# Designs tried in a protein design chat: VHH binders against Protein Syd (syd). Part 24

Target 1, 183 residues: Protein Syd (syd), of Idiomarina loihiensis (q5qw09)
Amino acid sequence: MKTLEESIDALMTRYKENVPVRYTEYVEEWNSPIYGTVIDENTVEWTPCRQPEALNFDDLESALEMSFHQSIKTLFGRWYAGDLALDYQGHTISLLQTQSAEDGERLLENITGHILMKRRLKQPETVFIGLGSEDDGLLVTIDNQSGAVGLEWVGKEQHDVLSDSLAAWLDNCQPQVETDKNS
Short names: E, the ipSAE of ESMFold2; O, the ipSAE of OpenDDE; V2, 0.75 times the mean of E and O plus 0.25 times the DockQ between their complexes.

## First folded at step 21 (VHH; framework vhh_4orz_3)

Design X1 (from U4 with S53M; at its last look DockQ between E and O 0.74; V2 from the best seeds 0.76)
Fold by OpenDDE, look of step 21:
Structure X1 (fold): chain B 183 residues (1-183), chain A 121 residues (1-121)
Amino acid sequence: as target 1 above (183 residues)
Amino acid sequence: EVQLVESGGGLVQAGGSLRLFCAASGFTVSDNYMAWLRQAPGKRREWVALIHMSGRTDYADSVKDRFTISRDNAKNTVSLQMNSLKPEDTAIYFCAAKTPYRWRSTEYDYWGQGTQVTVSS
């Protein structure tokens, strides 16, 4: 019965403990607080840190005339981090994270596009939170109404519900032993 | 099957204009990052312009204020209006698409075959 914040924090702790070397795309101009040793022009080591201010969804909610499920806002507003390579019941996924304020803006923009797509397709509104590692078209999404975590092919409805809540789902995710899943 | 097909390339004099088109099939352009890249002889491929799902556009400094990327959702096409062309703009121009869900990646998922643009002095 952990709060979502607790579940996220616990996962991040597990990740740091089990993945000592973490790489992500290097975007120099972001000056992300998570950036550590620069490996090359495209790769940097990272360490997670708390967001000083949670990513702001207010403008997006106003623009889209909707409210995002609180779990979505909590997930993307809690930590600055690289995407997390996770294992869920033998499935490898990349849990998307926000790396910086500027990255957060890009995320919000992409969420906008996703929502507009869903509306165009007359599908229930979901927000992507992860990617299947083996299939680029497979998304982990949160149903914006119910908060349920599920699998979704791009442009399709959720076809599988993994968990009724993000917290419960995250609690059952483990760090993938591979150190550079997103490379 | 996913396909990108470029058109509109050709020979033009310096100061002239061309409009390139990219017709997409197998996916929706408005649901992806769409970009133009170019490769000049003996040079590395370089990014030229990008249009986001939201309609936001971005340009390389070398083409800013001269080139305009746009999208026609109804036709599922992306275009590149190129004005004030310079000899330095001579290159093969490629249309490319990138998933919005890996927005940090510099890799594109789909590519066209390219169209030749030659700007004479």
Scores: ipSAE 0.855, ipTM 0.922, lowest interface PAE 0.5, mean pLDDT 95
Fold by ESMFold2, look of step 21:
Structure X1 (fold): chain B 183 residues (1-183), chain A 121 residues (1-121)
Amino acid sequence: as target 1 above (183 residues)
Amino acid sequence: EVQLVESGGGLVQAGGSLRLFCAASGFTVSDNYMAWLRQAPGKRREWVALIHMSGRTDYADSVKDRFTISRDNAKNTVSLQMNSLKPEDTAIYFCAAKTPYRWRSTEYDYWGQGTQVTVSS
């Protein structure tokens, strides 16, 4: 049985094998550790690299008076990477990642906002890990209490549980593979 | 039904101050990045200021220390205090909202119609 770390690493390996050249937004000032060849003023090739120290949730847990489910901390604390374009059962998913320690701090700020929104709406606390279509406000989230991966419209509770665990869910995600042709 | 409505624009003398307001309906300003952008005649629209869900703010270099973005969650509004105005600040100013779930994106999901600011020499 795979650990979550093994499932994340296996997904990263599958992604590199099936998407051999990977692109993300280029911001020169960020100098992200994943950056490779700069393609143009807005686009850079990237390669994932292990975080030398895992993104630290301790201060946020103290400030919010909560504990985050370990799967959330492991997912966002293992690699620096661009977002992964994945397919899950025919649905397009963008699995969120952070590109650097600075980018991780931005993620933590946005997790804070999401938790505060859930508390204001009196909904179970979840943490976003992915997005469906940009136009429909669909999130992939982890229920913080149970660890269940589910679908959630922004501002609503999870409406569809996809998997009881992140590891199992990741094992069933496949990279989206595209061959770009220009004429 | 999402709407952003700017107000507070007008004519002001160089060195003066002006405060813009953006009233939001159909969504909560504190659940989004909120921003001000501007477009001068003949130029592309450019980013001016951003307020994060957390309340943290960022500014374009050209307006830093002169402009302040803020929000009022109770009124569901965002404002832009503009001090020490210069003729080059003349533009139509737009309020915009961006999803926090793609925080690295420079694309905004909702836009107001804009309000004119004219700074005389």
Scores: ipSAE 0.680, ipTM 0.830, lowest interface PAE 1.1, mean pLDDT 91
ESMFold2 (binder alone), look of step 21: mean pLDDT 86; pTM 0.869

Design X2 (from U4 with P100I; at its last fold request DockQ between E and O 0.77; V2 from the best seeds 0.78)
Fold by OpenDDE, fold request of step 24:
Structure X2 (fold): chain B 183 residues (1-183), chain A 121 residues (1-121)
Amino acid sequence: as target 1 above (183 residues)
Amino acid sequence: EVQLVESGGGLVQAGGSLRLFCAASGFTVSDNYMAWLRQAPGKRREWVALIHSSGRTDYADSVKDRFTISRDNAKNTVSLQMNSLKPEDTAIYFCAAKTIYRWRSTEYDYWGQGTQVTVSS
């Protein structure tokens, strides 16, 4: 059985092989190591690279008085990359990634917002890892307790479990063949 | 249906104060990025202030220490307290919202219609 790291790496390999030209939002001030050719003021080509130091969740865990499921930390701490446009069983999903250290801080901030929302709503705590392309309110999330990957509408509980583990789910994801400049 | 409705604004003298309000419906302000932007005649729209779901606030340099963005969760509103107003603050002020899940986007998802602020010299 593949480790999560292996599954993530394999996916990234597949993505690079099948999506030779990759575009993402350009945030000039980040000076992200993934940035390649700048297309315009808002768009840049990118190539993934390993994070020299994994995104640190320690402060966030302390602040929120919780422990994040290891799969979440592994996912967001493995690569600097643009978001990955994936196909899962005929559904297009954007798998969120971290583009730089600064971007990672933004991610952590937004995870904070999400967790606070869940707590306010008295829902099981999940962490978003992706976005459905078919609907702006559809999230791919990890249940922080079980590690299960599922779907949820913003502000709602997971309504569908896609996989019991992130590794297994990622193994079944394929790169989306059509790439948009805004992916 | 999502809606943002600005209120407040008006004509004030330089050095005066105004408080703008933005009432949101169809979503929760505390779960999103909420921002104020403004557009002066003949100028591009510019960002003024932001409040994140976490409570973090940010301001344009031009309004820092003069303007304060806040929210009322119970009323689902965002406010902009504007003090020490200057003629150059004259603009249409817009309330806007952005999802926390697309944080790299420079586009806001929802906009109000705007409210006019005029500061006379």
Scores: ipSAE 0.904, ipTM 0.945, lowest interface PAE 0.5, mean pLDDT 95
Fold by ESMFold2, look of step 21:
Structure X2 (fold): chain B 183 residues (1-183), chain A 121 residues (1-121)
Amino acid sequence: as target 1 above (183 residues)
Amino acid sequence: EVQLVESGGGLVQAGGSLRLFCAASGFTVSDNYMAWLRQAPGKRREWVALIHSSGRTDYADSVKDRFTISRDNAKNTVSLQMNSLKPEDTAIYFCAAKTIYRWRSTEYDYWGQGTQVTVSS
């Protein structure tokens, strides 16, 4: 059985193989380590690269007085990458990644906001890892206590469990390839 | 339905102050990025100030140290205190919001109608 790290790396390999040229938004000031060839003012090619130092959750755990499930820390601490467009059982998923250390700090800040919202609403604490549709109202989240991957509308509890673990879920995700794009 | 409604715009002399307000309904301001943008005649809309869901603030260089963005979670509002106003601050000011789940996007999901600020020499 694969470790979570192996499942993440295998997914990244499958993604590069099935999407051999990958594009993301170009913002020159960001100077992201994943940036490659600039295509135009707003578009750049990217290639994933390993985080030289994993995104650190320690300060956030101390501030929120909680521990994050290890799968969350492993996912967000392994690669710098663009978001991955995936298919899971016929459903479109955007798996969130960070593009740089600075982007990782934004992610941690937004995880804070999400946790505080869950506490205000007195809901089980989850952490978002993806968008479960083409809009941002449907999240793919990890339940922090169980590690279960599920679907969740913003401001609501998980309503569907997709997998009991992140590693298993990732092993059943495939890159989504699109052949046409409107101008 | 999400709505953002700006108020507080008007005519003010250079060197003066003005405070803009943005009332939000249909979502919670502290759960989102909230921003002010402005559009001067004949120019592109430009970002002015942003308050993150965490409460951290960022400002465009042209307004830093003169403008202050803040929010009132109890009233579900965001405000922009504008001090030491200059004629070049004349613009329509828009309140906007975007999700914390796509933080890299330069697109805002919700926009107010805008409020005119005119700074006379």
Scores: ipSAE 0.701, ipTM 0.849, lowest interface PAE 0.9, mean pLDDT 91
ESMFold2 (binder alone), look of step 21: mean pLDDT 85; pTM 0.860
OpenDDE, look of step 21: ipSAE 0.884; ipTM 0.938
ESMFold2, look of step 22: ipSAE 0.693; ipTM 0.835
ESMFold2 (binder alone), look of step 22: mean pLDDT 85; pTM 0.860
OpenDDE, look of step 22: ipSAE 0.891; ipTM 0.940
ESMFold2, fold request of step 24: ipSAE 0.669, 0.676, 0.659; ipTM 0.842, 0.825, 0.810
ESMFold2 (binder alone), fold request of step 24: mean pLDDT 85, 85, 85; pTM 0.856, 0.857, 0.857
OpenDDE, fold request of step 24: ipSAE 0.903, 0.903; ipTM 0.945, 0.943

Design X3 (from V4 with D58Y; at its last look DockQ between E and O 0.72; V2 from the best seeds 0.72)
Fold by ESMFold2, look of step 21:
Structure X3 (fold): chain B 183 residues (1-183), chain A 121 residues (1-121)
Amino acid sequence: as target 1 above (183 residues)
Amino acid sequence: EVQLVESGGGLVQAGGSLRLFCAASGFTVSDNYMAWLRQAPGKRREWVALIHSSGSTYYADSVKDRFTISRDNAKNTVSLQMNSLKPEDTAIYFCAAKTPYRWRSTEYDYWGQGTQVTVSS
């Protein structure tokens, strides 16, 4: 059985093989380590690269007086990458990544806001790892206590469990393929 | 349906103060990036202040130490307290909201219609 690190790395390999040219938003000031050839004022090619030092959750854990599930820290601490467009059981998922150390700090601040929302609503604490649809407010999240991957509307509790673990869930995600399917 | 409605604009003398309000419906202000932007006559729209879902606040250099963004979760509103106003602050002020879940996007998802602030000398 693959470790979580192996599942993440295998997914990155599959992604590069199936999406040989990858695009993300270009913002010159960001100077992300994943940036390659600039296509136009809004678009750049990217390639994933390993984080030289994993994104550090310690200060956030201290500030929030909590521990994050190891799968969350491993996912966001292993690669710099653009968001991955994935298929899971016929649905499009955007798996969230960080592009740089500075982008990682923005993610940690957004996680702070999400945790504070869950506490205000007295809901189980989750951490978002993906978006099911940009317009629908559907999140893919990890339950911080159990490590279970599930679906959650913003502001609501996790309503479906997709997998007991992130590694298993990632192994069942595939890079997004052609949308146009003659039928 | 998501709506943002600004209020509190008007005419004020230089050196004075004004408080703008943004009432939100259809979403929760504390769960989003909430921002104020402004557009002066003949100029492009510019960012003024932001309150993050974490509670952190950020300001453009031109308004730092004069303006304060805050939110009232019970009323589901965001406010902009504007002190030491200058004629250069004259503009239409817009309230805008952005999801924290697409944090790299530079576009705001929702906009109010704007409220006019005029600072007379």
Scores: ipSAE 0.590, ipTM 0.805, lowest interface PAE 1.6, mean pLDDT 90
Fold by OpenDDE, look of step 21:
Structure X3 (fold): chain B 183 residues (1-183), chain A 121 residues (1-121)
Amino acid sequence: as target 1 above (183 residues)
Amino acid sequence: EVQLVESGGGLVQAGGSLRLFCAASGFTVSDNYMAWLRQAPGKRREWVALIHSSGSTYYADSVKDRFTISRDNAKNTVSLQMNSLKPEDTAIYFCAAKTPYRWRSTEYDYWGQGTQVTVSS
């Protein structure tokens, strides 16, 4: 069985091989290491690269008095990349990635909000890792306790478990060959 | 159905204060990015302030230390306290919301109709 790192790396390799031109939102101020050719004021080409230092969750864990599942930290701390348009069993999903250190900070902030929401709603704590391409209200999430990957509507509990582990789930994801407008 | 409704605008003298309110329905303000934007006559719409689901607040340089964005979770509202108002603050002020899960997007998902703020010299 592949480690999560191996699964992530393999996916990134598949993505690069099958999606030769990749676009993402251009945030000039980030000066992200993934940025390539600037297409316009809002769009830039990108190429993934390894994070020199993994995104630090320590402060957030302290603040929220919780521990994040290791798979979450591994996923967001492995690569700088644009979000990946993936196909999973015929479903198009945008797998969220960290694009830069500053982007990582924003991600952590959003994770904070998400966790607070879950607590307010007295729901099991999950962390979002992806979006349905057709509806931003549909989230791909990791259950923070079990590590299970599932689907949930925003503000609702996971209603479908896709995989017991992130590694296994990623191994079954393929790059979406056609450009998805919502990716 | 999602709706944003602004209130609290009006005419005020320079140096005065106003408090704007934005009442949201159909979604929870504390779970989203909530922003105030404004558009002055003949000018482009500009971002003014934002409150994140985490509670973090952000301000445009032009309003920093004068304006304060806040929310009332129980009422599902967002407010903008505007102090030390200047004539250049005259604009239509809009409340807007966007999902936190596409935080890189500059687009807002929901908009209010706006409320007029006029600051006289």
Scores: ipSAE 0.851, ipTM 0.918, lowest interface PAE 0.6, mean pLDDT 95
ESMFold2 (binder alone), look of step 21: mean pLDDT 84; pTM 0.853

Design X4 (from U4 with S54R R56S; at its last look DockQ between E and O 0.67; V2 from the best seeds 0.65)
Fold by ESMFold2, look of step 21:
Structure X4 (fold): chain B 183 residues (1-183), chain A 121 residues (1-121)
Amino acid sequence: as target 1 above (183 residues)
Amino acid sequence: EVQLVESGGGLVQAGGSLRLFCAASGFTVSDNYMAWLRQAPGKRREWVALIHSRGSTDYADSVKDRFTISRDNAKNTVSLQMNSLKPEDTAIYFCAAKTPYRWRSTEYDYWGQGTQVTVSS
């Protein structure tokens, strides 16, 4: 039975093996530890690396008077990486990651906004971990109470449960490899 | 349906000021990243200013200290105060929104129609 850390690491290994050249947005001032060859003013190659110190949720937990489910903290505290383009049962998912400590602070800011929105709407608190469709506002989220991974439209409650746990869900995700058409 | 409607554009003399407004409907401005972009004739659209979902702001170097992005959450609007205008600021100015869930992306999900700003010498 895999731990969540083992599932994350296994996914990262599969990703590196199946997507040998990986691109993300380049922001020179970030000096991200994942950055490799700069392609142009907006694009850089990247390689994942372990966070030397896990993203710290303590201040946010204090400010929001809540505890985040451990799977959320483990996911966002394990690696610096670009977002992972994944296939889950034939559907395209972008699994969110952070690229640096500064990028992690932006994630925490956006998690804050999401939680405050859920509270304003009187909905169960979830935390986003992925995107299913950028144009339609479909999120992959973790229910903060149960740890269940599910689908959620922005501003709505989780409507499908995909897995009881993040580890199990990640084990069923595969890297998405684009194939360019010849000629 | 999400809708962004710009207003406040027009003709202004160099050195003058102008304030643009963007009224949003179908979503909450404070739940999103809101931006102003502009496109001058014959040039690519360029980013001008961004206000993050939690309120921090960023500016293109060419407009720093002259332009101020702000928002009014009660009215669900974003504005761009443009001071010390130069002929090079002449462009169509667009209001745009970006999901905080793709905060690193330079692509915007929703766009207004644009408003013309013309700065005469």
Scores: ipSAE 0.578, ipTM 0.800, lowest interface PAE 1.3, mean pLDDT 90
Fold by OpenDDE, look of step 21:
Structure X4 (fold): chain B 183 residues (1-183), chain A 121 residues (1-121)
Amino acid sequence: as target 1 above (183 residues)
Amino acid sequence: EVQLVESGGGLVQAGGSLRLFCAASGFTVSDNYMAWLRQAPGKRREWVALIHSRGSTDYADSVKDRFTISRDNAKNTVSLQMNSLKPEDTAIYFCAAKTPYRWRSTEYDYWGQGTQVTVSS
């Protein structure tokens, strides 16, 4: 069985091979290492690269008095990349990625908000890792205890389990060419 | 039903202060990005301020150190304290919200109707 790192790397390879031109939102101030040709004020081409230092979850774990499932930390700490448009069994998913160190900080803030929401709602703690492409209210999440990948609507519990592990799930995801919604 | 309702706008002299309020219903402000934007006559709408879920804030350069965005979770409101107002700050000010899950997006999911701010010279 592949390690999660191997599964992530394999997916990134497939993505680069099948999606030769990749666009994402352009945040000039980030000066992200993935940024290539600037298309306009809001759009830039990108190419993935390994994170020189993995995104640090330690402070957040301390603040929230919790431990994040290792798969979450691995996913967001391995590559700088734009979000990946993926197909999973006919479902279009945007797999969230970290684009830069500063972007990583934004992600951590949002994860904080998500966890606090779950606690407020007395729901099992999950972390969002993707979005339904057709509906931003549909989340792909990891259950923080089990590591299971599932679907949930915002503010609701996981209603579907897609896979018992992130690695297994990613192995079954294929790149999908996505039309730029902002074009 | 989701609603954003702005208040606190009005006429003020240059150098004066105003405090805008945005009351949200139908969602929790602390679970979303909350922003203030403004549109001056004949100009494009521009971003003014943003407050994140953890309470961090961002500001446009034009209002930095003069404006302060804040949130009251208990009241489910967002505020914009505007100090040292200038005539160029004259605009309709809008409260807006966007999902935290697409934090890079420039699009907002919910908008208020706006409140007029007029700064006289």
Scores: ipSAE 0.696, ipTM 0.883, lowest interface PAE 0.7, mean pLDDT 94
ESMFold2 (binder alone), look of step 21: mean pLDDT 85; pTM 0.860

Design X5 (from U4 with S53N S105K; at its last look DockQ between E and O 0.80; V2 from the best seeds 0.78)
Fold by ESMFold2, look of step 21:
Structure X5 (fold): chain B 183 residues (1-183), chain A 121 residues (1-121)
Amino acid sequence: as target 1 above (183 residues)
Amino acid sequence: EVQLVESGGGLVQAGGSLRLFCAASGFTVSDNYMAWLRQAPGKRREWVALIHNSGRTDYADSVKDRFTISRDNAKNTVSLQMNSLKPEDTAIYFCAAKTPYRWRKTEYDYWGQGTQVTVSS
C-alpha cells in the first residue's frame, strides 16, 4: 500500500511510460506550464509538472463553510497535467487534472456548483474526480466525509463504492493507450 | 430529453431594451453552464454571455454593461436582459448549455432553435 502522493506519482510515471506522447486542447492565451510542442491551432503536446504551490482550497472552504477531504486537496494540488485516460476494470475513465493555476480556479468554481447541487438535493457531499468517457452523466467521486471513491450519476448519490480510499483506487487504474487523443 | 426553447425576440428601436428567455426541460439550469450566443447573417456565431453553475457571470466585451444574464431556478429558465440596443446587436440569439464536468470543452452540448432580435436604426 502506498501513500496517496506515492500512488499519484506512480500513476503519473505509468502514464508517461504507456502514453509517451500526450495531447490536449491548445488555447494559445493560456500560459500552461504543461504545454510542449504545438501540433495545430487546437492541439498541443503536454508533459506533467509538479505544482510549485498546491492549489489552495482555503477560500472555498471558508465560503462554503466546510472542510474538503484531504485526498481531494492532495489529488488536485500535486501536479499540473492533462486529464488522464484510464482503464478501471475494463471501463474507460477520464481522471481530471488541472493544467495551470487559472485552470485550478475554474475547477474550484465547478466544485462549488456541484456542492451547491448536493446541498439543494439533500444528498451527501461528494467531489468529482473523474468521468466515464462513454457517458457524460457518470461521475467518479470522492465522498467528502469518508474519502470513499464511488460511481455517481449527476444529481444522484454514489451507487457503487469502488474503494475505501483514493490511493487504493488509483493503484488499480491503468493508462488507456487506445483513447489517446490522436489515435 | 433535453430541450431549450428561446422566446422574447422581436423588433426594437436603437436604444431600446428586450428581455430574452430560455426555458429548459430535461435538466436543471443551475447545475450547468448556460450561455447566450448570437449569429448575424454571414458571420460566425459569437459568444455573448455565460452563467456558470456556481452563479458567476461572464460577458463578451461588446455587450458588457448593457446585457445581463440571469437565471430563475424555480422556473428553470435563463434570461438575457438587453439594454441600450444597437443595430450591431441584430442577430439570431441562441441559448446553449454544457456540462461543468468537462469545463475545458469548447462545444456546447445542447442548443435552442434561436430567436431573432432586430434593432432598427
Scores: ipSAE 0.669, ipTM 0.833, lowest interface PAE 1.1, mean pLDDT 91
Fold by OpenDDE, look of step 21:
Structure X5 (fold): chain B 183 residues (1-183), chain A 121 residues (1-121)
Amino acid sequence: as target 1 above (183 residues)
Amino acid sequence: EVQLVESGGGLVQAGGSLRLFCAASGFTVSDNYMAWLRQAPGKRREWVALIHNSGRTDYADSVKDRFTISRDNAKNTVSLQMNSLKPEDTAIYFCAAKTPYRWRKTEYDYWGQGTQVTVSS
């Protein structure tokens, strides 16, 4: 049985091997270590690298008075990367990643907003980890209590459980060749 | 059906104040990135202010400490309080929204029609 770290690493390996040219949004001021050839003002080639220091959730946990499921922290603290275009059982998913420490901060802020939304709506707390490629309103989320990976529309509860664990779900995801991420 | 409707624009003297409103329908403002942008005559559209779904706010340097972006969750509106207005603030002001889940995305998903702000010297 793979650890989550192993599953993440394996996926990243598959991605690099099967997606030789990878594009992502270019944020020049981040000076992200993943950035390669700049294509235009909005697009850059990227190569993943390990985070020298895992994204810190401590302050957010303190602020929200909660603990995040370890799988969430592991996922977003493992690699700097562009978002990964994945195929899961014929469905195209964009697995969200962080490009840099600064990007990680943005993610944490957005997670804050998401958690506040869930609380306002009196829904189980989830954390978004991916998006439907065809609709940004469709989220891949982790249930913060159970760790289950599922689908939910923004502002709605998980309506489909894809996997009981992130590791298992990632193991069943394959890289998908992306034509133009910014088109 | 998503809609953004701006209001509150008008003519004001330099040094004066205006408060712009953006009424959203079809989505929840507190769950999205809400922004004000403006376009002056003969100039490109420029970003003015942003309120994140987290509640954090950002401002362009040109309006920092003069403008304040806020939201009313109960009314599902975003506001832009503009103080110490200058002639160079004259522009059409647009309300815009984008998903927080693609936070690196530069383009906004929804736009209002804009409201004219004119600051006379």
Scores: ipSAE 0.893, ipTM 0.936, lowest interface PAE 0.5, mean pLDDT 95
ESMFold2 (binder alone), look of step 21: mean pLDDT 85; pTM 0.861
ESMFold2, look of step 22: ipSAE 0.648; ipTM 0.822
ESMFold2 (binder alone), look of step 22: mean pLDDT 85; pTM 0.863
OpenDDE, look of step 22: ipSAE 0.892; ipTM 0.935

